# VH-VL binders against q0aze0, part 222

Target 1, 268 residues: q0aze0
Amino acid sequence: MKIILVNNRFKENTEKKAQEIAGQLSALNVEVIIDNGLDEPYAGTVDFIMVLGGDGTMLRAARRYGQRAIPVLGVNMGTVGFLSNIEINELAEYLPLILREEYSLEARMMLEVAVFQQQSLLTRVFCLNELLLRSNSPRMLSFALEISGQKLEPYRGDGLIVSTTTGSTAYSLSAGGPIADPQLDAFIVTPVASHIINKRPLVVSPEREISLHLLEEREAIIGIDGQIKMDFGAENRVLIKRAPHPLLMVNLKAKPFFTSIDRSLQRQ

## First folded at step 11 (VH-VL)

Design N83 (framework fv_inotuzumab)
Fold by ESMFold2-Fast, scan of step 11:
Structure N83 (fold): chain C 268 residues (1-268), chain A 121 residues (1-121), chain B 112 residues (1-112)
Amino acid sequence: as target 1 above (268 residues)
Amino acid sequence: EVQLVQSGAEVKKPGASVKVSCKASGYTFTNYWIHWVRQAPGQGLEWIGGINPSGGYTTYRRKFQGRVTMTADTSTSTVYMELSSLRSEDTAVYYCTREYEGVYLGYFDYWGQGTLVTVSS
Amino acid sequence: DVQVTQSPSSLSASVGDRVTITCRSSQSLADSYGDTFLSWYLHKPGKAPQLLIYGISNRFSGVPDRFSGSGSGTDFTLTISSLQPEDFATYYCLQGTHQPYTFGQGTKVEIK
């Protein structure tokens, strides 16, 4: 068995814990590859991916490995989040189940984001939560949204979020989007501080293609999962569709999504 | 072994253009952005911009917009930075450096040796 | 754009001294998921810059353990616990959380 351990390179304790876990797994005849983000993703075949950290680390792992159809387990190390299934202090309890492959998988849709200049593809990335288009200056944006060939009336405002259901509790929530059951496949399209009356969040079939472009030259950026940031100008177009593979998240114990989000919303 | 090798020193007159190359080896060229950073005499490091060799997407610091052009040749694993309308304040050592693309951003791990560009009459 | 200021601009120190360099940003460098993209570089005369620390406190491969980083939000520190002759250099911090990427103005460490 071959396992990738992904850790958060910005937290000292995660690398130390990754080394401890790698030692434990090696003692059980498991080959371990540590991915701390300093090199390209491991190119070989692996049987399992264990992500040590919070939601940010899980988002990085999803972009890096999510399209390979390999089981991915989120192991929380401190910060409460939505993408981890077990806590680090529970790992020893669940390790025999992992090694025996006695767990269920939950498929989480991902976005495929392609940025073009004219018809030339500039970059293609995958993400688990969302794409955010936002102004990079005090001036509002004017932009066009097209859904599967249907051109909507122009948007004016600070931006737009195109989110997965998993991302419904991230930036989309902050912008007034709905909370979605992450077991559903859908795009959630949430305007950010729209200047146009009655621009509402949209819930859209995951089979549709969504495209965005600016109608006026403005300073804008595209953010992906809050981690990748790219300049976006009037010469650019972005195309968003369902990624070819969902992220296969390991479910070792019931995670009460609705009670967790309800508690979070009751915070001050 | 990761290596970034830059072209040799250039001397240009004001108003001319200069094109500096950076040849990458020892890694998958299209998995890393290549950025350009300069240091003028007596000044600190200044980020100019970067290019994603996968597709050629570029980002430039605004003060260089309209004067800088970055291109990538994937067949030779080489990135070029062309700076036009040269002024005396463009005299600097120019470095190429790499940044992991796709997942991680925000730091430069390996650097080219630098190219001195002198702008004088 | 995010401004980054280092202090001091220069210092003189003896071999064996503990040296601290501060980097201050005009706004928080934590992204919405709590990750901070603050790195430190050593630049020696006639050499390319080299990465020392990334993500506030993580030492890059091959970097001696006398170098350490700390900080959060807008205030960050590079510490050299026992200065060696090869540490004569100018040190730069870089914020990579917000584009455009911005370097501090540099801190020159002179060994005397």
Scores: ipSAE 0.006, ipTM 0.563, lowest interface PAE 9.6, mean pLDDT 86

Design N84 (framework fv_inotuzumab)
Fold by ESMFold2-Fast, scan of step 11:
Structure N84 (fold): chain C 268 residues (1-268), chain A 121 residues (1-121), chain B 112 residues (1-112)
Amino acid sequence: as target 1 above (268 residues)
Amino acid sequence: EVQLVQSGAEVKKPGASVKVSCKASGYTFTNYWIHWVRQAPGQGLEWIGGINPSGGYTTYRRKFQGRVTMTADTSTSTVYMELSSLRSEDTAVYYCTRDFEGTWLVDSDYWGQGTLVTVSS
Amino acid sequence: DVQVTQSPSSLSASVGDRVTITCRSSQSLADSYGDTFLSWYLHKPGKAPQLLIYGISNRFSGVPDRFSGSGSGTDFTLTISSLQPEDFATYYCLQGTHQPYTFGQGTKVEIK
């Protein structure tokens, strides 16, 4: 068995923890590749990906490896979140099940985001939670939204979020979007501080293509999973589609989504 | 072995433009952003901007917007930074560096040797 | 702009000394997921900067174990446990969380 161990290099002492876990896995005759984000993603074949960290680390791992159809397990190391399945202090208990492939998989849709300048592709990225278009100045944006070629009335406001169902509890929730069952496939389109009254969040088929461009010269950014920022100008357009492959998340223990989110929102 | 090799020193007059190159080797050129950082005499390090060689997408520090242009040639694995309307305060050593995270400058692991640009009348 | 202030601006030390350099940011460097983009660099005249520490506390490949980093939020520290001759240099911290990305002003470590 060959496992990629993805560690969160943006937190204290993560390299030491990753080396300790790698040593434990090697003692069990498991080949380990440590990915700390400094090198290119491992290009060889692997059987399993173990992500050490919180939701942020899982989002990075999903962008890096999510399109390879390899089981990915989130192992939490302190920060409570929605994307990890077990805690680091539970790893020894669950490791025999991992090695025997005694677990289930949850498929989580991902976004494919392509940014163009005129007809030229500038960049293509995948993400698990959302794309955010927002103003990078106090001035509101004026922008066009198209859904599968259908042109909506122009938007005026601070921005727009296009989210997966997994992302429904991230930035989309803060902007007033609905909470969605992450086992459903859908795009959630949530306005950010719209100046036009009665602009509502939309829930749209994942088969749709969503296109955005600015109608006025403004300072704007597009954000990916709250981690990547790209300047976005009137000369740019972005196309958002369902990614070719879902992220295959490992489920070793029941994680009750609805009771977890209910407690989070009610502080109880 | 990862290497970034920059072009040689330049002397320019105020109002001119300078174009500095950074040639990459030892890794997949399109998998890393290249950022530019400068150091004026007696001052600290200052970030200018970066480019994604996969597609040519750029991000610039606001004070350089309109004066700086970054481009990439994937056939030669070379990034260029052109700075126009040069002023005396642009006199500095200019460094290129690579970063995997893209628009974020989080861990610049390899650097070019630096290019001294002197702006004098 | 997020200000990053290093302390001290310079210090004199002897080989074998323990050296501590601090960085303070004007606001938290943790992103929305608690990830912190703080790194440390060594810079010598006529040479390119070299990465020492990334993600607060993780040593870059080939960096000696005498270098260590710690901190959280707005306060960060680089420690050299036993200074060696090759360690006399200027040290910079970098915050990569907020644009524009900002370096500290530098700390020059010089021979007593």
Scores: ipSAE 0.302, ipTM 0.727, lowest interface PAE 5.4, mean pLDDT 87

Design N85 (framework fv_inotuzumab)
Fold by ESMFold2-Fast, scan of step 11:
Structure N85 (fold): chain C 268 residues (1-268), chain A 121 residues (1-121), chain B 112 residues (1-112)
Amino acid sequence: as target 1 above (268 residues)
Amino acid sequence: EVQLVQSGAEVKKPGASVKVSCKASGYTFTNYWIHWVRQAPGQGLEWIGGINPSGGYTTYRRKFQGRVTMTADTSTSTVYMELSSLRSEDTAVYYCARGYEDVYFGSFDYWGQGTLVTVSS
Amino acid sequence: DVQVTQSPSSLSASVGDRVTITCRSSQSLADSYGDTFLSWYLHKPGKAPQLLIYGISNRFSGVPDRFSGSGSGTDFTLTISSLQPEDFATYYCLQGTHQPYTFGQGTKVEIK
């Protein structure tokens, strides 16, 4: 068995813990590749990916490895989050189940985001939570939204979020979007501080293609999972599709989604 | 294995432009950002900006906005930084350095050897 | 801009000494997920800077184990447990959480 350990390079003492876990796995005849995020993603075939950290680390791992259709387990390192399945203190208990492949998988849809300048593809990225289009100045944006070639009336406001169902509890929630069952595959389109009173969040088929472009030159950015930031101008267009593969999340321990989100919202 | 090799020293007059190159090898060029950092004589390191070679996205420190332009040539795995309207305070060693594609990544793992740009009349 | 201040600006040390350099930011370097982007570099005249530590405490590939990093929030330290001849250099911290990315002013570690 070959496992990638993705550690959170942005928090103290994570490399030491990753080395300790790698040593334990090696003693059980498991080949371990440590990914600290500074090198290119491991290009070889692996059987399992273990992510050591919180939600931020899982989002980075999903962009890096999520399209490979390999089981990914989130192991929490003390920061409360929604994308981890077990705590680091529970790893020893669950390790035999991991090695025997005695777990279920939950498929989580991902977005494919392609940014163009005129007809030229500038970049393509994948993400687990959302794409955010937002103004980078006090001036509101004027922008066009198309859904599968259908042109909606222009938007005016601070921006727009196109989210997965997994991302429904992230920035989309803060902007007034609905909480979605992660078992559903759908895009959630949530306006950010719309100047037009009747612009509502939309829930659309994941088979649809969504495009955005500015109608006026403004300082704007595209944000991916709250971690990647790209300048966006009137010469640019973004296309959003369902990614070819879902992220395959390992479920070793029952974590009821609705009970968890309800507790989180009542304790704010 | 990973190498960033920069062009040679430049001497320019005030008001001129300078274009410095940084040739990458030993990795997939389009998977990493290239950033530019300078050091003026007797000063510390100063970040100028960066470029994503996978599409040419740029981000610049505001004080250089309008004077700096970064470009990438994927066929030669080379990044260029052009600085215009040169002033004497632009005299510095200019470094290119590799960063990960994530724009919130805050470390530079491999660096070019540096290019001395001297602005004098 | 986030200001980053190093202390001391310079120090004199002998081979075998323990050296500690501090880096303080004007605001927290933790992002919305609690991740902190703080790295340390060694710089010698006529050479390119070299990455020593990233993500507060992780040693870069090939960096000797005498180098270690620690800290959180606004306060960070780089420690060299037993200074070697090749360690006489200027050290810089870099915050990469907030754009523009900001370096500390540098700490010169000099012989004697």
Scores: ipSAE 0.460, ipTM 0.775, lowest interface PAE 3.4, mean pLDDT 88

Design N86 (framework fv_inotuzumab)
Fold by ESMFold2-Fast, scan of step 11:
Structure N86 (fold): chain C 268 residues (1-268), chain A 123 residues (1-123), chain B 112 residues (1-112)
Amino acid sequence: as target 1 above (268 residues)
Amino acid sequence: EVQLVQSGAEVKKPGASVKVSCKASGYTFTNYWIHWVRQAPGQGLEWIGGINPSGGYTTYRRKFQGRVTMTADTSTSTVYMELSSLRSEDTAVYYCTRDYESGTYYLDAFDIWGQGTLVTVSS
Amino acid sequence: DVQVTQSPSSLSASVGDRVTITCRSSQSLADSYGDTFLSWYLHKPGKAPQLLIYGISNRFSGVPDRFSGSGSGTDFTLTISSLQPEDFATYYCLQGTHQPYTFGQGTKVEIK
């Protein structure tokens, strides 16, 4: 059995815990590959991915490995979040179940984001939560939104979020988007501070393609899961599709989504 | 009350750096861009740049690029402007100001202003 | 950079006078939707600038109705219909349509 252990290279405590857990797994005849973010993603075959950290570390793991159809377990290292399933102090209890493959999987849709300069593909990335198109200056953007080739009336405002249902509780929520059951597949399109009155969030089929481009020369950025930022100008366009594979999230214990959301909203 | 409160006056020698703070209160700090504008003695108002405290995005007027750095600390609702390699021409009152309405979406007008910080560059 | 020029640079007036200040840009301030980001500010020595008008003609909250703005394209006007003692100040226009933001040079309104 080969396991990738993903941790945050910039947190000393998580690095020490990763080494400790790697030693425990090695003692059980498990081959461990540590991914602390410094190198390219491991290119070999693996059986399981264990993510040590918070939601941010899970987002990185999903971007690097989410398209490989490998089970991914989020192990929380101290902060509450929506993407972890067990706490670090519970790992010893659940490790035998992991090794015997005694768990269920929950499929979470991902976005495929392709950024073009004119007709040339500049980059292609995957993400679990959202793409943000945003002005990087005090000036608001004027931009075109197309959904499956249908051109909507132009948008004016600070930007736009295209989110998965998993991302509905992340930046899309802060921008006024709906809370979505993560077991549903859908894109949520949420305007950011739109100048045009009555621009509402849209919930659209995950089979649709969404494209964005600027209508005026403006400085803008594309943000991916809050972790990657790319310059975006009038010569650029972005195409957003459902990724070919969902992230396969490991479910070792019941984590009730709706009661968790309810508690979080009451504390805000 | 919505307000921006700036740090006190500074006297610097040519070649030094200055860092001015601007503390926001009475509104959601991350919803609005904060800009910096200066006025040199006998001159008009000049826009220097701005920062979005949400995400730390910055934009600077070209003539200050490489000498100015703007940062935001969301835990204290404070924006900082640091200007390096100071010259006598940098002697001015420096203002922080809020972009009117929700940061970048609307008006590109400056509704709330700090009281100003006099920076004097002399030898 | 978009240049913004105010006229006149200074003027002398008496309380009760109608004062007109113009602001001219080197290129159109209308964006692709026809929206124009031009604002006017009052500035007194020792005090921060104060927003008077935004979006050409909209009075900011608390600004007296004697202040009005008008204009389009490249030519804009601030009018004070009946000058009051507290209105002796320097006035600035700001264009926010094109980066970088550009202020006019200012118009000083002095007591006659």
Scores: ipSAE 0.000, ipTM 0.394, lowest interface PAE 15.1, mean pLDDT 84

Design N87 (framework fv_inotuzumab)
Fold by ESMFold2-Fast, scan of step 11:
Structure N87 (fold): chain C 268 residues (1-268), chain A 122 residues (1-122), chain B 112 residues (1-112)
Amino acid sequence: as target 1 above (268 residues)
Amino acid sequence: EVQLVQSGAEVKKPGASVKVSCKASGYTFTNYWIHWVRQAPGQGLEWIGGINPSGGYTTYRRKFQGRVTMTADTSTSTVYMELSSLRSEDTAVYYCARDYTEGTYLSYFDYWGQGTLVTVSS
Amino acid sequence: DVQVTQSPSSLSASVGDRVTITCRSSQSLADSYGDTFLSWYLHKPGKAPQLLIYGISNRFSGVPDRFSGSGSGTDFTLTISSLQPEDFATYYCLQGTHQPYTFGQGTKVEIK
């Protein structure tokens, strides 16, 4: 068995814990590759991915490895999150189940984001939560939204979020989007501080293609899962699709999504 | 191991442009953003902007937008910052610095260039 | 813009003294996942700044144990437990959570 340990070496004690776990796994004849986020993703074949950290570390792991159809387990270290399944102090208890492959998998849709300059592809990335288009100045954006070739009336405002259902509790929620069951597959399209009263969030089929481009030259940025940021101008366009593979999240114990989100909203 | 080496001091007239280079070595150039930070005489540090050498994506502080251009040459592992329409207030030491994180967050600057003094005088 | 204010702006100290520098932001530096991007730098005249602490409390490789960081939300502290001769310098905090990224105005630590 070969496992990737994804950690954030810049969080206190995470690198030491990763090395400790790697030693324990090696003693059980498991080959371990440590990914601390600094280098290119491991290119070889692996059987399992263990993410040591919070939701941010899981988002990075999903971007790097989510398209490989490999089980990914979130192990929480510190702050309460929505993407981890077990706590670090529970790992020893669940490790035998992991090694025997005695767990269920939950599929979470991902976005494929392609950014173009004119007709040239600048980058293609995958993400678990959302793409954010926003103004980088006090001036509002004027931009075009097309859904599967259907051109909507121009949007005017501070920006737009295109989210997965997993991302419904992240930036989309803060911008007024709905809370969605992560078991559903859908895009949630949420306007950011629209200067037009009647622009509403849209929930659309995950089979749709969504494209965005600016109608006037403005200072804007594209953000992906809050982790990738790039300038976006009138010569750019972005195309968003359902990614070819969902993230396969390991479920070793029940994750109470509805009670967790209910509690989180009350403790704001 | 890791080094960022900048070009030498420049003296320019108001209205001119200056282009400062930052050559990276000792790591995979495309894995880190490079940012530019300046310090005017008697002032503190001020972030100007940054570039991702992978893809050439840039982000600039608003006050420099339209006057600053950052570029990267992956064949020489060198980042350039060009500042145009120079004013006396642009007199400063300009540093390049390596940034660990992708995305909207900047985790920290772990390694810095030695600095380039740009003097704008009539 | 997120304002970052350091206090004090300057201080005089002797070798062996405990020095505390604070950094306050005009709004929370925690992201939606609770991560905070706050780092501290030492800067001497004629030299480049040097990273001391990142992510509030993590010491960078090679930084002596006498340096420590703490804090959360909008209030952060750098502590030097026993000041050494090489520690007389200007210290800066940097917030990396909100664009534009902003430094504090600096705290100059001078010999008495």
Scores: ipSAE 0.006, ipTM 0.546, lowest interface PAE 9.1, mean pLDDT 86

Design N88 (framework fv_inotuzumab)
Fold by ESMFold2-Fast, scan of step 11:
Structure N88 (fold): chain C 268 residues (1-268), chain A 121 residues (1-121), chain B 112 residues (1-112)
Amino acid sequence: as target 1 above (268 residues)
Amino acid sequence: EVQLVQSGAEVKKPGASVKVSCKASGYTFTNYWIHWVRQAPGQGLEWIGGINPSGGYTTYRRKFQGRVTMTADTSTSTVYMELSSLRSEDTAVYYCTRSWDSIYLEGFDYWGQGTLVTVSS
Amino acid sequence: DVQVTQSPSSLSASVGDRVTITCRSSQSLADSYGDTFLSWYLHKPGKAPQLLIYGISNRFSGVPDRFSGSGSGTDFTLTISSLQPEDFATYYCLQGTHQPYTFGQGTKVEIK
């Protein structure tokens, strides 16, 4: 068995814990590849991906490896988030199940984001939660939103979020978007501080293509899963589609999504 | 092993442009942003902007808008910062520094040695 | 822009002293994922700044355990539990949640 162990080297003690876990796995005849973000994603075949950290580390792992159809387990080492399944102090208990491949998988849709300058593709990235278009100055944006070639009335505001259902509890929720069952596949399109009365979030088929471009020269950025940011100008266009493969998330321990989100909302 | 090595000191006249380089080694160049931070004599640190070498995407502090340009050469793992229309108040030590791939800045983990740019008549 | 203010602007201390530096932001530094992007740097004349702490409380690789960070929201603290000779320097906090990223004005720690 070959496992990629993903950690965030910037978090205190995660590198040390990653090395300890790698040693434990090697003692059980498991080959371990450590990914601390310094190198290109491991290009070889692997059987399993273990992510040590919070939601941010899982988002990075999904971007790097989510399209490979490999089981990914989130192991929390701090504050519990929505994307981890077990705690680090539970790993020893669940490790035999991991090695025997005795777990269930939950498929989570991902976004494919392609950024163009005129007709040239600048980059293509995948993400688990959302793409954010936002103003990078006090000025509001004017931009065109197209859904499968259908041109909507020009949007005017601070920005727009295009989210997966997994991302419905992340930035989209903070911007007033709906809470979505992560078992559903859909795009959620949520305005950010709209200056137009009655702009509402849209729930859109994941088979549609969403296109965005600026109608006026403004300082803007696009953000992907809160981790990648890029300047976005009037010469740029972004195209958002459902990614070819979902992220396959490992379930070792039942996580009651609806009761968890309900408690989180009550604490606000 | 991670190293950022900057070009040498520059002396420029007001109105001129300066281009400072930052050569990266010891990591995958396209996995990290490179940012520029300056310190004028007797003052604190000031963030100027950054570039993602993957795709060449940039972000700049508004006060430098129209005067700063950042570029990356992936074949040499080098980032450049060009500052035009130089003024005496641009006299400073300019640092390049690395950050992880993020819309939010966790920290600047490795720094170049700094390049002194002097603007005088 | 988000304003970041450090206190004190300077202090005099002796080797072995406990030193506390505070950093206050004009608005909350928590993002939509609950993460806070505040880091601390040590800067000596003629050298590049060095990262000490990131994400409020995480020590960067190789940083001695006498350095610790704490805080939340708008109020953050860097503590040096027992000051060493090499710690006489200027310290900066940096907020990375809101662009433009902004540094505090610095705190100079001088020998008594």
Scores: ipSAE 0.006, ipTM 0.484, lowest interface PAE 12.2, mean pLDDT 86

Design N89 (framework fv_inotuzumab)
Fold by ESMFold2-Fast, scan of step 11:
Structure N89 (fold): chain C 268 residues (1-268), chain A 122 residues (1-122), chain B 112 residues (1-112)
Amino acid sequence: as target 1 above (268 residues)
Amino acid sequence: EVQLVQSGAEVKKPGASVKVSCKASGYTFTNYWIHWVRQAPGQGLEWIGGINPSGGYTTYRRKFQGRVTMTADTSTSTVYMELSSLRSEDTAVYYCARDYEGIYYDSPFDYWGQGTLVTVSS
Amino acid sequence: DVQVTQSPSSLSASVGDRVTITCRSSQSLADSYGDTFLSWYLHKPGKAPQLLIYGISNRFSGVPDRFSGSGSGTDFTLTISSLQPEDFATYYCLQGTHQPYTFGQGTKVEIK
């Protein structure tokens, strides 16, 4: 068995923990590849991906490896997040189940984001939560939204979020979007501080293609999962589609989505 | 062995343009952003911008937008930074530096070129 | 733009001294998921800057263990536990959480 162990290079003590876990796995005859972000993604065949860290580390791992259709387990090293399944102190208990492939998989849709300048593809990125188009100044944006070739009336406001159902509880929620069952495949399109009163969040089929471009030159950025930031100008266009493969998340322990969200939103 | 090798020193007149190169070796060129940072005499370090060689996508500090252009040639693993409408205050040592794209966008500049002195004088 | 301020701007020290340099940002450097992109660099005249510490506290490959970083939010510290002759240099912190990326003004560590 060959496992990629992904850690967050920006969290204190994470590299020491990754080395410790790698040693434990090697003692069980598991080949371990540590990914701490200094090298390119491991290109070889892998049986399992173990992510040490919180939701941020899981989002990065999903962008890097999510399209390979390999089981990915989130192991939290602190406070339990929405994308982790077990705590680090539970790893020893669950490790035999991992090695015997005694777990279920939950498929989570991902976005494919392609940024163009004129006819040239500038970059292509996958993400688990969302793409955010936002103004990078006090000026509001004027931009065009097209859904599968259907041109909507122009948007005016601070920006727009195109989210997966997994991302419904991230930036989209803060902007007034709905909470979605992550078992569903759908795009959630949520305006950010729209100047037009009738612009509401849209829930659209994941088979649709969404495109965005600015109608006026403005200082704007595109954000991917809150981690990648890119300048976006009037000569740019972004195309958003459902990614070819979902992220396959490992379930070793029951984590009821609706109960967890209900408790997180509860004001006590 | 990761290495970034820059072109040699340049002397330019005000109003001219300069193009500095940065040749990468020892890693997969398209997996890392290359950024440019300068240091004027007696001043600190200033970030100018960066380029993703896999797609040619660029990001520039606003004050340089319109004067700076970054390009990448994947066949030679070389990044170029061109700065136009040069002024005396553009006199500086210009560095290229590698940054990881993907999981670690916004990661540190881990390997640097040796620097290129650009002097703008009459 | 996020402003980054280092303290002190300069200091004098002797070989073997413990040196601390502070870096303060005008706003939190934690991103939406709690990750903080703060790095420290050593710069000597005539040479390229060298990465020492990334992600607040992680030493880069080959960096001696006398260098350590700490901090959170807006306040960060670089510590050199026992200054060596090769450590007399200018030190810069860099925030990479918010674009444009911004360096501190630098802290010059001079021989006493």
Scores: ipSAE 0.005, ipTM 0.519, lowest interface PAE 11.3, mean pLDDT 85

